# Ledger of designs, part 40: VHH binders against Triacylglycerol lipase 1 (LIP1)

Target 1, 373 residues: Triacylglycerol lipase 1 (LIP1), of Arabidopsis thaliana (Mouse-ear cress) (q71dj5)
Amino acid sequence: SHLLHGSPVNSLCADLIHPANYSCTEHSIQTKDGYILALQRVASLGPRLQSGPPVLLQHGLFMAGDVWFLNSPKESLGFILADHGFDVWVGNVRGTRYSYGHVTLSDTDKEFWDWSWQDLAMYDLAEMIQYLYSISNSKIFLVGHSQGTIMSFAALTQPHVAEMVEAAALLCPISYLDHVTAPLVERMVFMHLDQMVVALGLHQINFRSDMLVKLVDSLCEGHMDCTDFLTSITGTNCCFNASKIEYYLDYEPHPSSVKNIRHLFQMIRKGTFAQYDYGYFKNLRTYGLSKPPEFILSHIPASLPMWMGYGGTDGLADVTDVEHTLAELPSSPELLYLEDYGHIDFVLGSSAKEDVYKHMIQFFRAKVKSSSW
Short names: E, the ipSAE of ESMFold2; O, the ipSAE of OpenDDE; V2, 0.75 times the mean of E and O plus 0.25 times the DockQ between their complexes.

## First folded at step 23 (VHH; framework vhh_etentamig_d1)

Design Y2 (from X2 with D31E; at its last look DockQ between E and O 0.58; V2 from the best seeds 0.66)
Fold by ESMFold2, look of step 23:
Structure Y2 (fold): chain B 373 residues (1-373), chain A 120 residues (1-120)
Amino acid sequence: as target 1 above (373 residues)
Amino acid sequence: EVQLLESGGGLVQPGGSLRLSCAASGFTFSEYYMNWVRQAPGKGPEWVSGIDDSGDYTYYADSVKGRFTISRDNSKNTLYLQMNSLRAEDTAVYYCAKEGHTLWGEFDHRGQGTLVTVSS
């Protein structure tokens, strides 16, 4: 018999979704490079509900599928989509506490953490989309937040992925990071914190680890007021309930790889939307090029409907970078700009149902209706 | 017996406006999503716009978004479509359609339609 010892993370269905009186099943998929990913399938309970189109929810950096369910059913996008009859699927990328398995590796092996968001796009997200497409025998609706949006942009440049997607809704969309304004992020990039964590022998960024806690504490004690830590890493958030932060910390943040952070810091320093830069010689071995290949936004099909929500106080998905992304896209996404919204407000804001999710649902339903005729 | 009776169609010049109405009876109107569908001469039917039971959520086909406004008055059992900036391509018979009991299901009733002709 197998017995759990210590305090392992329980299933998302059991922890957040079944207690709220929603249907939830746990699913497992394997990526082409051997990672075991958890997916949850969520639906509202009610007589005569016909399952609507499948929607995949793809979380951002240091988050996981729990983020879509941390507030009440009237406030949380995952529950709200289920209440509108969507067949809701929740993705959890490799390295999160829901997706910490591999066919041969342990999460204590450095090789387990040898990936960046490009691998999340090309392996994790692509496999999740394929899985949903195969089960539902229909194109899927894709929702991404933050890192989930750069993953979506990169994956949708692949024709075989894009053909399985009916429409995408992107919250706090990023592909370029030239204009990140979050003060602690700028400081960490300037100080080359990503190189420092490699020198310390770290391969994952886990805010609950002793080593990373010491590093962050050292940085904060002499340089910034970390009492306002969330604001310093995301910019101002107007609209989520700050009294719930201790509750949110029971679930978030989740780990990511050091390589992923290094890749994001490369993008901030260089202003690129490209594959990982290994340096001149390894780039030649890996890509056949001295510089990493760029992702080309105009390769996303012009026929793919897109909706985007972004905020005026977001210190990560800055308006200038969003405008750069829009200029390179082959289509004209439907836009929702909220001048007072910050990065976290789009997923945890207490008013986001009315301010954001209503508009996204209107977009999705219109696309379903139009495609039926 | 469900009845849906459209009115307000007619001849209008490009750039003009019309307001369609649909009088509903034989069911509890406030409990159902409602839609407008149109059929141009020689073409198949095309979904135009939809609205939820309370009128809080509204949906539009790309071809009409920004020009048409769907609304409902649950106290009068009436569905509306305000059509502005009309184009020749909007010429069609417009039908009021009722969704069924199940979300994401097919329409279960539609009216006889009202003709809208946009020409100079």
Scores: ipSAE 0.695, ipTM 0.898, lowest interface PAE 1.4, mean pLDDT 89
Fold by OpenDDE, look of step 23:
Structure Y2 (fold): chain B 373 residues (1-373), chain A 120 residues (1-120)
Amino acid sequence: as target 1 above (373 residues)
Amino acid sequence: EVQLLESGGGLVQPGGSLRLSCAASGFTFSEYYMNWVRQAPGKGPEWVSGIDDSGDYTYYADSVKGRFTISRDNSKNTLYLQMNSLRAEDTAVYYCAKEGHTLWGEFDHRGQGTLVTVSS
């Protein structure tokens, strides 16, 4: 059994869900490679007595499940879905403050951080989906943002995973990153920040550390205005309430691994959607190929309904890259394009309910109704 | 007793428009999701459209998306379906259907229906 019982040190339920007057239960699962992940099950305390289909929320890079609940109940997707009767499940990938456990490793062990987004897809997300499927005995709705979409695309290429998913909604969909326009990201890639971090002996990326703050400052020195850090790394956001930044910083960002950053940089440099590149010799040893295997988007079942929301000012999920993704998918996803929306707007935008989430919920509801009578 | 009474059906030419109404009684209308479903002759029932309790969220089948508009007036306990650009394949008996608090996505009551015939 992948179910682990116990109270986590950090509790998303206690931090954000219960205070908002919603029901929340903490769950724990173990991945095949030994990580202990936290899941939260969230429900409205409204008049509806029976929950609808399960929906899994999958957060992006340097975030956790908390991001879905940082705004008011009327503005946060997690609460909104609960209010509409969905059985809301919140995923937290390894390395986040909510998922910091391993059966044998400690977060101080370098081995604890030897993972990338492919591991998040093949282990974390896959196990979460399996767990939800087993509990609900129903196919699940999948929602991903940013890196959450990378994970989703990769995981859905696996038939056994795709079979458990009813439909997917992808916010800021990413399978390609070679047209990134966020200035600080480009500079980080250009300067090989990943190599610098490795040279410093770091295995995790934690922006709450003084060392990383200094490193970022050095990247900005004399080269670009980093006073608006968020814009520098994500592009312009139209609907993000900057006055709430201090509040958001109480919860975000969450740690990730250096290897994960390296893998993302590989995507940017190579323009590929592939497994981790270890270099020529190690690839031969690991994969039996000189180049890492690619994730084939066309292996996602054409019958799997997909919805995508993406924005014109997104410095990470560039429209050109999104179009590349769409061209390779065997299906025709339902699309919501918002010209003025940036990367963060889709999860923390104050107007996201009206502009984004209503459409998403309409998409999900339509899929359920098609077979309900 | 829950009652749902559909009206507004009739004969219309292709490309024409109709507006259906459903008068609800016997329950707190503003607390329930409402839906339209239809059944064509010789075919099984088909979900057409849904709307949440407040009216803020609307849902449509792909077959009617962009052509039909669901709405509600909670002060009048009435559900509406504006049907534009009607096609022959839209010919059916249209039913107003109520969701229950214990049946997410399912209907606990429906009306007697109103016939919509689209023909030249």
Scores: ipSAE 0.667, ipTM 0.859, lowest interface PAE 1.0, mean pLDDT 92
ESMFold2 (binder alone), look of step 23: mean pLDDT 84; pTM 0.852

Design Y3 (from X2 with T102D; at its last fold request DockQ between E and O 0.68; V2 from the best seeds 0.69)
Fold by ESMFold2, fold request of step 25:
Structure Y3 (fold): chain B 373 residues (1-373), chain A 120 residues (1-120)
Amino acid sequence: as target 1 above (373 residues)
Amino acid sequence: EVQLLESGGGLVQPGGSLRLSCAASGFTFSDYYMNWVRQAPGKGPEWVSGIDDSGDYTYYADSVKGRFTISRDNSKNTLYLQMNSLRAEDTAVYYCAKEGHDLWGEFDHRGQGTLVTVSS
């Protein structure tokens, strides 16, 4: 990981969006459990465009809202949606550098990091959707990538959330992780790296900390090829400009909790889509059950339009697991399958505007037109 | 004065095909998104398909996706709708509709329509 001394980060609007000549305002919300989350509202300044329906962009693991704007306006989904007149909203989950506040806790407190993606779904994403719904007086369009899709599936099983969503577009959709093929991820799960990190006393995963840099480096001394680390953790990416990696490292990765990584490892080991497994006694205390409750995909309303883009070389959202998700959904999502696309290509691919985002925008606009008539 | 004139309607058997045309005049055709709307007997209007100003983005109602193809020729100021695999439920008056400057607003003009009847 690169050590980032003295980064001049002011805000997402100031760093990436205003310099590109787009309208951007900073907003904050508070979750029910006290986390302070940043949101950005983005619109095009171009002629003929008016604010259209609200679209919420929900990033994945170790990312934040910056990911939607790291390439040029012709390549980045956040800018492209704004150019099509959408009222673009950018979510930033707890623990990211844009959303590091809490009403009583500091990010140095272990209790600040006591959460997993289920809390991101039930608190962060739900609160963001409620906020957008309340101020727009309109159902929202939801876009998720990777962990953002895990969060979306979980949140949409809740009727009060689903009724505020007009349609969802899911990039690299994940609800099951039975067939993860990314080599380093498989090795980390097999070696119980999540338990080792807990034993070292870590509560957050921050790739800019010296302790975690040393831990990751030690994994590269075996027979593991770490020459292309990104490929090892996501699978092959065909269309992502690797020469820009140093630029991307000015903004990403963002921190996440150790508990969140443990939850993801539980999904890989157990093949489940369920709340966090605390063990028998704490499950009883927390859930009233010896096992964690599952998220039931068939609880997502059949009437909710869904679109999904997924890739043949994605080592995390494997095609087999996507097919498993599709079999359990009560609806028939519109699908875009790209044989050569990997996990990162869907958000940073240089040709993703034509290959991916055009199809997503066509889907969204068709849903708006159909509902108006 | 904006004018939109549809043609190409008629009687066709189920499974058949028709191609609708819409001749546009009185505005800069290449600057505007265009749409097809239909109205079946005794029903309200229904959006069918749309296309952006360059013809790059196309949009379809679920009921017609895969069977209908919208296109435009900006050099001829003409909008088209290729209708394949027609069904009885496609019977309607089809209207060419122009969007205004507000891409998320209502259509500002529509034509007089062309009748498509699908029956044996």
Scores: ipSAE 0.736, ipTM 0.913, lowest interface PAE 1.2, mean pLDDT 90
Fold by OpenDDE, fold request of step 25:
Structure Y3 (fold): chain B 373 residues (1-373), chain A 120 residues (1-120)
Amino acid sequence: as target 1 above (373 residues)
Amino acid sequence: EVQLLESGGGLVQPGGSLRLSCAASGFTFSDYYMNWVRQAPGKGPEWVSGIDDSGDYTYYADSVKGRFTISRDNSKNTLYLQMNSLRAEDTAVYYCAKEGHDLWGEFDHRGQGTLVTVSS
C-alpha cells in the first residue's frame, strides 16, 4: 500500500508548470523501502477537458521530472501531451531534488543512497505505476528516457506491473550498455571512477559538488576535451540548443547514488541486464547464486505494444545494444530511428516535436481510438 | 445544428485511389478534432484516422497507415481523406466523426457516410 505525504520543499509545479500557464498538482507516495516520492499531475488550461488516458513520464539518470518541461510548451513533451488531452503524470525517482524524503533516513545518511536502478525499477517506477492505476482505474501509457527505459524494461518483466500498462514508448532504449561510445563514460569506466568515489567516501553522485566536478575534470585533463561536457558524456547531439545550457543548468543535473553508477558500470563491463553484482560471496548470500539474477526481456508480455525512438549518434544507447534489446523482446516494437539524433535530442531537442513526439502521440492515439470500437 | 456531410465515395479497382470530403457546419470547425471511421458489411465500426484542430497532428490505424492521408481546410470547414493503394478490405461506409472537447470520449456527431467499394 502506498501512503500519501506532504509536498516537498521543491516543487516542479511551482518551478516550471504553473509559470507556463498549465494546471499542476503535487502528489506524494511512499515506497515499500521507505522513500517518499513526488509526482506531478499536469493538465492544460485550455477549453478541452483533461480526460484522456494516464501517461507516466519517467526521466533518466541525473535528471528529474523537470526535464520534460524545460523547453517551450510547444517543444516540451510534457506540455504537448497535456495539450492533446492526456492525463500527464510526472515521476521523480529517489535522490532527485523533488524526491528527497524517507520515512527514517536523511539524505545525509549513507543508507539513503544505498540503491541502484534496479531499486528504481522495482520500487519507484512500479509503485508509481500502481498509484496511477489505482487513481485512474485504467491502464497507463509509460514513457521513459535513457535510465527511465532501463527501469521500464526491468519493471515490465514483472507480470503485475505489465498488466497495468497499456503501452510503452521508450526514448533511447537501454537494456544493454556494453557498446557505449560516449568518450567520457568510457574514460570513467576505464579509470574506475566508481572505485575512486567510494575511496573518497562518497555515497551520492552530485555534479553540483565541487569535489566531484574536480574529479571528473581530472579524468579529462591531458586525455580529452571535456569543455563540451554534454557531448563527452552522451555523444553528439544534432538538435540541442546549446544557447539554453545555462538555463538547463538551473534545473539539471540531479543527484544519483554511487551504487547506481556502479551498477551501470557493471552493465558496461559485463554486457548484462541483471541485478546488482555484489561479488561472488555476497551474491551467494543475497541471491543464493554466484552471479546476480538477470532480468529476462522475454518475460515482458508480447501483447504489450511498444514504441522505441533511438538515434545514430547516441553514445549511450548504441544501435548495437538497441538491436540486442530488440532481438530479445518477444514483441515487435514500432521503431523510429533517426540517424543524426543523439541522447539528449529526444528530450530537449528543438525539433523533437516534429521528429519524435508526433510519432509517439500517433502511436498512443491509434491504440486508444482503435480500442474504442 | 451540427451537420457533417461526407462525399467522394464510389467504386474503385484495387490499387486505385479516392479522396473523401466532409463538409462541416453548425459549429466552429477549427476548434475540434475530426476523425474518419468506417464500417464494413457484417463488421463492427473501425476507427481509420484522426486529425487535431489545427491539422498539425495526424493519426492513423495500423491498417491504413502509409496509404491514407487525413487533412483539413479550416477556411472551408472541410475534412479530407486521401486514400491510396486501396484494397478489397477497405470496402466500407466511411463516416466523418466529430470529437467533443473531452477528445477521448465518444464522438458527439457523425455524418450519414459515403460508400467506398473496392472491387476488380
Scores: ipSAE 0.662, ipTM 0.859, lowest interface PAE 0.9, mean pLDDT 93
ESMFold2, look of step 23: ipSAE 0.679; ipTM 0.894
ESMFold2 (binder alone), look of step 23: mean pLDDT 83; pTM 0.850
OpenDDE, look of step 23: ipSAE 0.563; ipTM 0.824
ESMFold2, fold request of step 25: ipSAE 0.715, 0.612; ipTM 0.907, 0.874
ESMFold2 (binder alone), fold request of step 25: mean pLDDT 84, 83, 84; pTM 0.856, 0.848, 0.854
OpenDDE, fold request of step 25: ipSAE 0.576, 0.498; ipTM 0.824, 0.794

Design Y4 (from X2 with E106P; at its last fold request DockQ between E and O 0.49; V2 from the best seeds 0.72)
Fold by ESMFold2, fold request of step 25:
Structure Y4 (fold): chain B 373 residues (1-373), chain A 120 residues (1-120)
Amino acid sequence: as target 1 above (373 residues)
Amino acid sequence: EVQLLESGGGLVQPGGSLRLSCAASGFTFSDYYMNWVRQAPGKGPEWVSGIDDSGDYTYYADSVKGRFTISRDNSKNTLYLQMNSLRAEDTAVYYCAKEGHTLWGPFDHRGQGTLVTVSS
């Protein structure tokens, strides 16, 4: 069943991409552990196009593939990449409204939600990359935002995955989270709200429930400034159009598992980049170790070109944690630092085409040209 | 009748600068992406830099990034390559190359080249 009763959610192609006059086809894959994931393939209809290299767009926490298309074609990365002739692929991880199916489980089953971002990296992202590689018979370009970047780091530590990737561009990159500064996130971690939610028997976080949607809609229609709430969970955002928040809420947020949130909270508390910590005894049974295995950034091939965009006011991908990640990477990524940019500005900013995406596209095209000679 | 005529090559000492030009004719210059390609003695060809039709997007090989600047003047039908901090390994024949009308297609024309020699 649907994750949200009464939701009028259609396919991403139909809702956002076809109306903008772009080519779009819906695809699905089945992960090894049974999840059914939606992918969209997007291309410009312009006359000056040949099928360019495939690029996979991997969204962040509580987002889905819609985030890449919520603004106009001149502002949205998904459309902009298509206009530059890329073969654009949009990934949607398990549990989002576009990828809510399983071969045997229902979204009302607790087992459907028994996963964290490590499973998104090892199954969802890795298998999406394999699917694209198989179709295109070429290495793919990878774009991640937020949780999509930690998924990318973890997946790229696997040699088989890394050899299918030509280059990666990471927006608001995270692997370490011990300097998160978003005030509400800090309070929720300090108060152990993730433990309280599990104690109440909840297995998913779904902000789009019928009751919650009605409450949030009513609050955002009046004099209440939903920007202040967004600031409390992401940090300051300078550059997206706050008057569009009600429109964005027609599409986002998307559900995630409670276990995923617990995993992220473990990382914030412990300052680790590691698999899920089940506690001493279950770690021994699960991993053969008392502590969860760490992901080792230096296992990512030094030869893999990387580009990173990050912001000075991002309360989730804090500059200090980004610098920690950079120190452990074997490569020297090309960097774009924007001191005024926040977490959401990288995907919804009105000027992000010039401030961010132009630089990313220049990086990608240079890598294609260099590898073709 | 596409013609691409490179100029500005010559002998320069390491650390020096040169500016290459490419005069284009026989097509609507402002409609096409342009590139510089070089070939050192005894080596295969190497892509150096590219620029889109309006000059808004520029691209560089890692070997030249930060030292070379590609530009174009669509009113003069001319492509440029400003080469700074030159090194001995930059010694090559430099070719102006035109992309076709497709964004990811091969080059459809290149010039005869201009020789750049970097030596003390």
Scores: ipSAE 0.723, ipTM 0.906, lowest interface PAE 1.2, mean pLDDT 89
Fold by OpenDDE, fold request of step 25:
Structure Y4 (fold): chain B 373 residues (1-373), chain A 120 residues (1-120)
Amino acid sequence: as target 1 above (373 residues)
Amino acid sequence: EVQLLESGGGLVQPGGSLRLSCAASGFTFSDYYMNWVRQAPGKGPEWVSGIDDSGDYTYYADSVKGRFTISRDNSKNTLYLQMNSLRAEDTAVYYCAKEGHTLWGPFDHRGQGTLVTVSS
């Protein structure tokens, strides 16, 4: 990991953290494959001279680190953790508006977008963890949401990464996707949206682009009700404040790559937790195997404490898939099941503090047993 | 001067219950995280439970989760620990410990402790 100095064009600190009257510093690291990632370090202002253990927040698909701070300080996990004295670090994966740098490539280059969630796991997340570990000289707490959990599961199969993590809290945990129920996602997969976007010459998925919006609209028109777009792609959310949608849209969504979408669709179609499938011949060339290697969940150390929050109305992290994940893990994670919670409720729900975050924080605190007597 | 005075300890049979109290003085009680820490004979100190300044957040060690309940009455400057389903391994001197404004130590003050003995 290499720390780069400079002022980013877009700053999460300036956008959301400083206005909320919290301390925030911008950091940059370079991944092994040349991407420049932005991290933010967030703290409460006041007589707090000592920071607690580091916690890394890892966002999901089409989001960035901003998602952890979009609600009030009393409702947003990022602020809540800071108020509890955690050393809060916010990750932003490549391709997001906060992490758009590369040593040799620009975001207009197709090569810039030639990555999937496996790269996010093996490079972005792994190196962010390494960076935090190196500067804090302590194991880190890891929080992931949605794709952030995919990345976490994959990264934690690596012993050197797992050794740097004190405990992991996974919101809407995903390692399998073959039982997704979100209607628009199913439609996208069925209609081979991934092939459509490739045919259009697209390398990135940006919902702020007119072309993609039209394409998605075409999938809805005459076939399904997409009036509530969020519900169509995530399932029903019980506690999402719809009145704040316009505000959220000022920040979300963030771009991802076409290859990443293809990889996720592979997960849906094949029901596997594996590296990117290039097809028979290219797999042989790339992996020396006809099929891509799988990420083995049992390689995650059984001793690593895990906490999972998942919901009954989550159209992406279906309970059946979550149970599959649990069956393959060598440990017994602490579980919080909320029957009425959907995918977005865990990060933007108005009642998430009471229903989710208190339990998460309890989980983390219980892992720190030493008392400075 | 900051003072923390624990009470409520005693001898109890396995499966029994006790309620500990900690009377605080010499500081603005409602502004600080409070904790219970215990030390068994021949063992190091073990964090048991914590509570934030308002009582909105409560925290428990895995060893006592589901059995112990921490609470506070800021109007009385008192911290409580309800201990249910007590086990032999819960035998220890229990201390009330004051932190700062965060969930994380070190503790800046602790009481003299109260002895809890769980024995048949």
Scores: ipSAE 0.867, ipTM 0.947, lowest interface PAE 0.5, mean pLDDT 93
ESMFold2, look of step 23: ipSAE 0.707; ipTM 0.900
ESMFold2 (binder alone), look of step 23: mean pLDDT 83; pTM 0.845
OpenDDE, look of step 23: ipSAE 0.763; ipTM 0.901
ESMFold2, fold request of step 25: ipSAE 0.721, 0.687; ipTM 0.905, 0.897
ESMFold2 (binder alone), fold request of step 25: mean pLDDT 83, 84, 83; pTM 0.849, 0.856, 0.850
OpenDDE, fold request of step 25: ipSAE 0.215, 0.633; ipTM 0.664, 0.849

